VH-VL binders against q8is19r433to663. Designs and how they scored, part 26

Target 1, 231 residues: q8is19r433to663
Amino acid sequence: GSNIIAQQITIIDNEMLMAIPPSQFLHKSFSKESKSPQFHDMVSKFNEWARWTSSEILSKEKLVERVVTLSFFIDLAKSCVELGNYNAANAIVGGLNHSSISRLKLTWERLSTKVTQDYDRLLSLFDLSMNYKNYRDEIKSTKAKIIPYLGLFPKDLIAIEEGNDNFTNNNLINTEKFRLLYQTIKKIQSYQQPLFTFKTSEPIKQYLKNISNGLSEEKDFHSISHKLEPR
Below, E stands for the ipSAE of ESMFold2; O stands for the ipSAE of OpenDDE; V2 stands for 0.75 times the mean of E and O plus 0.25 times the DockQ between their complexes.

## First folded at step 10 (VH-VL; framework fv_cixutumumab)

Design k24 (at its last look DockQ between E and O 0.77; V2 from the best seeds 0.00; counts 0 for: pae E 2.3 > 2)
Fold by OpenDDE, look of step 11:
Structure k24 (fold): chain C 231 residues (1-231), chain A 118 residues (1-118), chain B 108 residues (1-108)
Amino acid sequence: as target 1 above (231 residues)
Amino acid sequence: EVQLVQSGAEVKKPGSSVKVSCKASGYTFSTYAISWVRQAPGQGLEWMGGIIPIFGTANYAQKFQGRVTITADKSTSTAYMELSSLRSEDTAVYYCARDYRYFYMDVWGKGTTVTVSS
Amino acid sequence: SSELTQDPAVSVALGQTVRITCQGDSLRSYYATWYQQKPGQAPILVIYGENNRPSGIPDRFSGSSSGNTASLTITGAQAEDEADYYCNSRDSKGNHVVFGGGTKLTVL
């Protein structure tokens, strides 16, 4: 089921999150892979989750199987959210929202009402509008262990870094800028803690760590999609 | 301070329904689940179900499927548990608890006593 | 669904160590959570994630696991530790929450 998969995904993501030194968030280090290898590893895994989602759905030639697979990944994303893994959830949603997947009208139309509603909730949660306002509101001020959507941190840090001068007009250190940076990094660090919930399933974990093996390339997604459901 | 405030004691007749409320405060309501746990007199703890407010869909124990409805109102940070077709065996103290993703309950309400008697 | 089993009652002498054990298949996949309940009170979380203590819980409480078992250990039992203790986890499928039957601890 999606639950056990989500759990092991969460373990993987959390390990990656914990492996990111805070220094990789300083001085825009995240903008250079050589300066932020752990950060980029996690970003790569994010993309892999998305690619996996799309690839698996597109691998199903039979409509019924596609519907089942589509439902599975919607449920998987939901499960990730339920576990507090917003990073993986958003990655999966990204895969689901890929144009090659969204165009599969026959597949989407066969989803149950419940699954459709779940998907709508996911879309709402990860709505990009107003800079991910819904998502930000949901996690605002939480002290709970979560795996946040990693993509927002670079964005936020860049905004602070570029939106503020290092020095004030009076040639003093802009303490406010550094306070903001510090707070953001401290927030990241607060999420870098172990999981205290479920145990590792080594076989599943290893499978998921190597999930990219055998996946279709994104460049082929549309071609495959059109073959599955011509329009 | 994290706090869960439950509604008051209820006395119900068999066949009726009871709805217990649980108002949460002191934390981000959507980031935790609310679980409902009951305890009959002299008996152990029994998980009934829970809800993660963000989705609004509840998870129920099999024993209560079809008879219990758990809801959450994010605007008021309040969770509800409605149990229908009440029986004498439903006489118990009903607890709501802040549940971290259905793994552990770190904050509990004081409980709501529900008595079912003819 | 999976069940968790506990001994219904155990006793410990004051200042001694006692271990309360919970057994169930789900414990192979999930960490146990332990709750303490005194008469007329709501349960309180004492151990989660195998061996994590919430704030306010004395360090004499500890958790461990092995195979399909989890244990709560009280090292140096105090009189105030007399209570019912419940273990908790998800079921084997991870879909539901389950409690053990509880263990009544008597401090002698």
Scores: ipSAE 0.788, ipTM 0.903, lowest interface PAE 0.7, mean pLDDT 95
Fold by ESMFold2, look of step 11:
Structure k24 (fold): chain C 231 residues (1-231), chain A 118 residues (1-118), chain B 108 residues (1-108)
Amino acid sequence: as target 1 above (231 residues)
Amino acid sequence: EVQLVQSGAEVKKPGSSVKVSCKASGYTFSTYAISWVRQAPGQGLEWMGGIIPIFGTANYAQKFQGRVTITADKSTSTAYMELSSLRSEDTAVYYCARDYRYFYMDVWGKGTTVTVSS
Amino acid sequence: SSELTQDPAVSVALGQTVRITCQGDSLRSYYATWYQQKPGQAPILVIYGENNRPSGIPDRFSGSSSGNTASLTITGAQAEDEADYYCNSRDSKGNHVVFGGGTKLTVL
């Protein structure tokens, strides 16, 4: 079921999160894969979660199977949020919101009311509006362990780097800039905690780690989507 | 300080319903589950169900499916448990607990005694 | 029948070491959690994860697991440790929370 898969996705994402040393966020190192390999491993897996979502739905030629698969991925994203894995949840929502998926009217209209409401809440949570205001509000006060959406940290760090000089008018260190950078890195480190919840299922984890093997490429999604539902 | 405050003791007749409240404070309510656990006199702990407030997703123990309704009001940081069709064997102390996503319960309410007597 | 099995009662001499066990198939997939309950009081969390103690729990309490069995160990048992102890985890399907039947610890 989707709970068991969400748990193993969370183990995989947390292992990648915990492997990222803080140096990979310094000096815009995240802009170059050679200087931030662990950071880029997690970004790559994020994109893999998204592509997996879209590809699996598009692989179902029969409408009934496609509806079941769509429902499964909505429930999977919900389960990820309920485990505090916002990174994987956002990736899956991105895959569900891909234009080649969102256009599948026959499939979407067959969802139950409950699943449709869950999807609408997921879209709202990860809405880009106001610099991800809904997402930022949700995680702002929590002390619970989470896996945050990783992609926001480069955006925030670039804004700090480009909006502040390293030195003041008197050639003194700009301590405010370094305070802002330190606070962001400290926030990332606060999320780098072990899980105290569930154990690895090696068969499921192995499947999920190799999930990109055999997936349709994104360039093919549009063609497949129109074959499935021409209008 | 994290705190769970439960509604007061209740005396009920068989066949009626009871609704117990659990008001949370000192943490972000949406980020933890609230579990409901009961304990009959001289007996062990029994999980009834819980809710994760972010989606309002209730999770019920099979034994109570159809008799229990668990809800949460995020605006008041309050969870509710309603048990219907009460029987004398439902006499128990009913606890709410802050539950880390159904894995461990680190903060407990003081309990609400419900007595079902004809 | 409970999916988590505990012995109903265990005794320990003051200052000695005692182990309280919990068995269930779900413990292969999920950690056991341990609660202490004294008469007339709500339970308190004493061990979660493999061997994590909340603040305020004495270091004489520890946890371990192997296969389908989890254990709570109290080293140097004290009179105040006399209580009921419950293990807790997920059911065999992983969907619901379950408790063991509880173990009454008597300190002699």
Scores: ipSAE 0.583, ipTM 0.828, lowest interface PAE 2.3, mean pLDDT 90
ESMFold2, look of step 10: ipSAE 0.556; ipTM 0.814
ESMFold2 (binder alone), look of step 10: mean pLDDT 93; pTM 0.950
OpenDDE, look of step 10: ipSAE 0.727; ipTM 0.885
ESMFold2 (binder alone), look of step 11: mean pLDDT 93; pTM 0.951

Design k25 (at its last look DockQ between E and O 0.80; V2 from the best seeds 0.00; counts 0 for: pae E 9.0 > 2)
Fold by ESMFold2, look of step 10:
Structure k25 (fold): chain C 231 residues (1-231), chain A 118 residues (1-118), chain B 108 residues (1-108)
Amino acid sequence: as target 1 above (231 residues)
Amino acid sequence: EVQLVQSGAEVKKPGSSVKVSCKASGYTFSTYAISWVRQAPGQGLEWMGGIIPIFGTANYAQKFQGRVTITADKSTSTAYMELSSLRSEDTAVYYCARDYRYWYMDVWGKGTTVTVSS
Amino acid sequence: SSELTQDPAVSVALGQTVRITCQGDSLRTYYATWYQQKPGQAPILVIYGENNRPSGIPDRFSGSSSGNTASLTITGAQAEDEADYYCNSRDSSGNHVVFGGGTKLTVL
């Protein structure tokens, strides 16, 4: 089931989150892979979760199998949210929302009402509107352990770096800039906790760590999608 | 601080129903499950089900499927458990608990005693 | 079977070490959680996620697991540790919560 897979995804994501030293978030280090290898490992895996989602759905030539697979990934994203793994959930929603998937009208119309409602709620949660307002409201002030969507921290850090000079008009150190950076780094560190209580399934974990093998490349998604459901 | 306040004790006749409330405060209600656990006199703990309010998804133990309804009202931070077709063996203390995604229950209500007279 | 099995009773001499066990097939996949309950009171969480203690739980309480068995260990048992102890975990589906039958701990 989707719950067991979500648990192993969460173990993988949390291991990567725990491994990121705070220095990789400073001085825009996250813009260069050589300066931020652990950060980029997690970004790469986020992109793999998304590609995996799209590729698996597109691999199902038969409509009934494609509907089952679409339903599975919606349930998987829901399970990730329920476990507090918003990073993987957002990646999976991104894969479901990919133009080559969202256009599969025959597949989408055959979803159950419940699964369709679940997807609509997931799409709303990760909606870009007002700087991810729904997502930020969801995680605001919680004390619970979560794995946040990693991609928002570079956005926030770039805004601080580019909105503030390092020195004041008097060539003194701009302490407000460094205070804002410090607060953001402390927030990231607050998520770096081992609160997930799942046991590792090594076969499933190894499969998930190596999912990129044999997946269709994103450049091919459009042509595969049109073969499956011509407009 | 985190608190769960349950409704008061009830005495019921066989065949009727009971609805117990659990009002939460001091945390983000929508992100934790509320689980319902009962304990008959001299017996152990028995999970009845729960709800995660963000999706409104109730989760029921098989034994209670069809007799129990668990709901949540996000606007009042209150969960409800309704047990129908009551029998004398339903006499128990009914607890609500804040449950971290059905992994562990870190805050418990004081319990609601329901007595079903035969 | 997702049912969790506990011995109904265990005793320990004051200051000695005791283990309370919980067995079930689902414990191969899911950690056990442990609760303490004194008469007339709601349960209190004492151990979760293998061996994590909530704030306020003394360090004499610890948890462990191996195969299908989880254990709650109390080192240096105190009179106040006399209580019922319940394990819980997930069933084989991973969707439902199950409790063990409970173990009455008597401190002699």
Scores: ipSAE 0.006, ipTM 0.593, lowest interface PAE 9.0, mean pLDDT 87
Fold by OpenDDE, look of step 10:
Structure k25 (fold): chain C 231 residues (1-231), chain A 118 residues (1-118), chain B 108 residues (1-108)
Amino acid sequence: as target 1 above (231 residues)
Amino acid sequence: EVQLVQSGAEVKKPGSSVKVSCKASGYTFSTYAISWVRQAPGQGLEWMGGIIPIFGTANYAQKFQGRVTITADKSTSTAYMELSSLRSEDTAVYYCARDYRYWYMDVWGKGTTVTVSS
Amino acid sequence: SSELTQDPAVSVALGQTVRITCQGDSLRTYYATWYQQKPGQAPILVIYGENNRPSGIPDRFSGSSSGNTASLTITGAQAEDEADYYCNSRDSSGNHVVFGGGTKLTVL
C-alpha cells in the first residue's frame, strides 16, 4: 500500500536532508549547484517525485486504471504528510496539479468523495497564498521530527540576505541579520535527525532511488494527456 | 508543558454509547496524532484507533471498526472517542495519548474509567 | 500476521540484568516501542526506535532488535523497575498499531 511506499520515500528524503551541510545554506550557496551539490540532489529528487506522479498517471491508458493510480498518489501524498514528510507530499501534489493531470476531467470525476476531500486538504495545506501560510502554520512550533518543504529555505534565506545590510550606518556589523540567518540555519539543522520507526526495505528503496528510469519526460505530458482524454 | 486532560468517569448501560474527550495543550495539535488505548481490568493495553487532526480522518483497529468514532476539533485542540453498542466487555480505562505519527506515544492522559453495567 | 507476543512474566534479582523480548512479523519492518506501566498509572514511554530513550528514562534501559524480535534490556535492575512492560509496533500492513500482551517484571 501507499504507507510502505511513503515510508521508503521518507527514508530517502531524510537521508538526503541529513547529507546537506549547513554551509550550503550560507552566502546563497544554494543558488549554485557547484557550491551546494547535496542541496541540489534533494531538489532533483523532489522534481523526480513530481514527475513520477504525473508520468505514472499518464501511463494508464484505461480510465479505471488511471482513477486507481490517481487515487494512489493522493493517498501517497496523504501518507507522506502523516509521516511528517512535507517535502515529498508537496512534490506529489505538484505532480497532481500539473496541467496535464488537472485537465483529465473524466479521471478526476470518478474519484471517491473521500479521496477528493483528501486532495482538497492537501491543496489547502500547500496553498501558495500568503507565502505558504497554511503550511507554515502547520509546522510552526513543532519540536517533532519532520522533513520540511525544502523549497522554502532558499526563499527565506534570500529574504534575510537581501532585506538586511551586512553593516549598519555606523559601519558596525549588523548582528540582527546574522542572528536571523543563524536561527534559520539552526532550524534546518534541527530537522536533520534520523528516523526511528520504520526499517529500510532495500528493494523498494532502490526502486524509488532509480524512479526516473522509464518515466515520460515532462515535455510529452500534454501530448499524452490529450491522447488519453481528447478536447 | 504538554498535557492531555480527559473527561471524567462514565457509567453506562449495555447498548448505550459513550463519548470521551481529550483536551491537548502545550504543543502544536495538528502535528501529532491522538491515539486511543483502552485497558480492561487486569488486562493488557489495546489500541483502538487514532486521528491526525490535519486530515480529520481516523484510523481504527479492526476489532472496533464500525463501532468506534474518533474525531478531533482543531479549534479547541480536543479529540473525542465515541464507542457505541456498549457491552460489559467494554468496561475499561480508556487512555488518550499523544502519538507522534503512530511511532510512539510519549504523553498519556490519566485515563477515563468507563463502566458498563446493567 | 499482526500480533506481538511477550512472555507473561519474568523475574530478575536486584542489580542483575534482564531482557524482555517481543516477537512478531511486523518487527521485521518496524522498530518496537516499549512502555512501562505501574499499577494504577498510565503507561510511560521508555524506549522507541530500537534504542532511543526519552528524557528522564535511566540509561540502564536499552533496546535492541534482531529479525522478528525486539528486546528491552534493563542492566542493573532496580526495585522501582518492577512493573508491566509492553512492546508496541505497527502491524504488518502498517495501518494499525498493536501491543504485545505485556510482561510482568518482578524484582527479587
Scores: ipSAE 0.618, ipTM 0.852, lowest interface PAE 0.9, mean pLDDT 94
ESMFold2 (binder alone), look of step 10: mean pLDDT 93; pTM 0.950

Design k26 (at its last look DockQ between E and O 0.83; V2 from the best seeds 0.00; counts 0 for: pae E 4.7 > 2)
Fold by OpenDDE, look of step 10:
Structure k26 (fold): chain C 231 residues (1-231), chain A 118 residues (1-118), chain B 108 residues (1-108)
Amino acid sequence: as target 1 above (231 residues)
Amino acid sequence: EVQLVQSGAEVKKPGSSVKVSCKASGYTFSTYAISWVRQAPGQGLEWMGGIIPIFGDANYAQKFQGRVTITADKSTSTAYMELSSLRSEDTAVYYCARDYRYYYMDVWGKGTTVTVSS
Amino acid sequence: SSELTQDPAVSVALGQTVRITCQGDSLRNYYATWYQQKPGQAPILVIYGENNRPSGIPDRFSGSSSGNTASLTITGAQAEDEADYYCNSRDSSGNHVVFGGGTKLTVL
């Protein structure tokens, strides 16, 4: 089921998260791949999860199979959230929200009410409005081990870096700026902990690590989508 | 402080239903699951099911499928377990527990004694 | 369709070491969780994720795993350690939670 896949996805994501040195979050290092290779590895994997989601759905020529696959990925995203892997969940949601997928009206209309509701909840959770307010509220007070959405770290750090001067008007170090940066980095580090719930399934893990093999390219998504469901 | 407060003891007739409540406090209600575990007198622990409030979907042990309903109210941070068609064998202490993703239960309620007798 | 098995009772002399073992196919894929329960009380989490201790649990408690087994070890058993111990995990499907039958530990 989707939970088994979600578990191994979470293992992969967590390994990548743990591999990112805190220094890659400093001085906007994340803006350059050469200065933040581990960070960019995880970003790439995020994009692969999204691409995998769209590609798999589009690979199903039969409507019934597409519906099943679409349902699977909605369940998968749900399972990721349930495991505290918001990063992978958001990636999958991104794949589901791709214009080539969202236009598949025949496919979406055949989803069960329950699955549709689950998808709506996922959309609500990862709503961009008010700077991901719903997501932020969801994780704000949790002490549980999670894998946060990686994409917000650069955004938050840039806001601190650019919103505050390094020095005060009196040529003193702006300690508040550095306090904010420190707190943000510490929060990131607090998520960099090992998993302690489920074990690695090596065959599934390896499959997922190489998930990009055989996937359609994003540039072909719309063409494929139109062939599947014209108009 | 994390705390789970359960409803009081219940005495029920066979064939009736019981609904036990579990009010959670001291943590983000939606980020943990609530599991229900019962223990008959002199017996071991038995997992009945659980719920993750964020989606509201409950997961049930096969033994209780169709007979147990677990729900959660996020607005009140309260989980509920309703067991129907009660039998004498359902006499037990019923615990709710904060369950981290259904892997471990680190906070337990004090238990609710349910007695089923004619 | 998956179960966890453990010995119903074990004994240990004061200050000695005892190991309580749990066996099940699901333990190949999932870590065991261990709970301590004393009469009239709710269970207490003592070990999770193979060998993690919650705050307040003495360091004499440790966990280990091998193959389809998991073990709780008490190194230097104390009188207060006399209790029932339950192992817990997900079943083989990963969709359900299962408990072992429990082990009654007597400290002599």
Scores: ipSAE 0.701, ipTM 0.882, lowest interface PAE 0.9, mean pLDDT 94
Fold by ESMFold2, look of step 10:
Structure k26 (fold): chain C 231 residues (1-231), chain A 118 residues (1-118), chain B 108 residues (1-108)
Amino acid sequence: as target 1 above (231 residues)
Amino acid sequence: EVQLVQSGAEVKKPGSSVKVSCKASGYTFSTYAISWVRQAPGQGLEWMGGIIPIFGDANYAQKFQGRVTITADKSTSTAYMELSSLRSEDTAVYYCARDYRYYYMDVWGKGTTVTVSS
Amino acid sequence: SSELTQDPAVSVALGQTVRITCQGDSLRNYYATWYQQKPGQAPILVIYGENNRPSGIPDRFSGSSSGNTASLTITGAQAEDEADYYCNSRDSSGNHVVFGGGTKLTVL
């Protein structure tokens, strides 16, 4: 079930991660798609994973089917974390935490105790408080291969760029700024490694690469959500 | 750099239980599984189960379901394997290993010899 | 089947090439991993992810696969290569880890 799908998601995400040249992180290039097309491909796919999650749950008019689908996506996010794909896991959690999904009280209350506990641990892992402290604490490791949550690197790089001048008061190069930028880019590069775990399932991979076809648009989520569970 | 230190040898009677510890150091404990593999005298390697500490859920080989309990204590970076209702055929060396998401075991403990005899 | 099958023993003359095989249905979907074990010692990882060697493993060790069969190849076999060799992978469901029965390599 969810393990096979998580494997193929991880292959897709790692291919996009491997394709990003370091130049797309320099000079805030990631802020413009024309200067960072591979970075934006991965960001776009992150948003597709999130939208796919929400759209599939909202597509289930029957409560029983909606509960099964909600349970599946929680298990999928957990499987992604277990494979070291924190990027896709965070995307799926984002889709589960979307206001149009989180309001579905009838659906959420029918989850098993185990699935509920798994979701609570996922929420805790990706909690934004203290600058994602839980996530940052859990992934720091010497030499581990993972697919990190990509969105934190631009946040960190912007903070370095905006918080430091290129030159000191004496018109000398601000070496500390460039050291901080270098360390962040080297960390990204350290994650750009091949997978050595599982093989591609081409039919599943192709389905997942084209997942956005036929999904409900985010602008419609609120309306669909209220039809499913009115208040 | 990376080390797995296992608890010492045990001599047990049939019907009792044993709990083996595996203390990890030199890496972020939550990022890898810890797998438990045993080897009876003159026999091959046998995976018993493992745990990925982030969720605390153990994964058990079918043969050991119901007799083995695998846990992890993130605060001490220590994994445990407890095997109950011991029989003489449970006499073996029990290894813990750092396991990349149940795909490959790149660091092994030295093993803990458990002898079950009356 | 989720089980992995290895020949129990293989011999090779010093300096010659030997292939140790591992067969199972799950190898169509998952890479085989190879471990070396000498008497009284813990296993060590020698090959993972098709053909990757950890640091410290000599380049005479290589891996390959085709269909449901994986192979560990040792070129120019040395006396110190005499050991037991285990393959492992996921079972067919992908849920559990399985080992082959092991192959005793004798270097003549």
Scores: ipSAE 0.302, ipTM 0.729, lowest interface PAE 4.7, mean pLDDT 89
ESMFold2 (binder alone), look of step 10: mean pLDDT 93; pTM 0.952

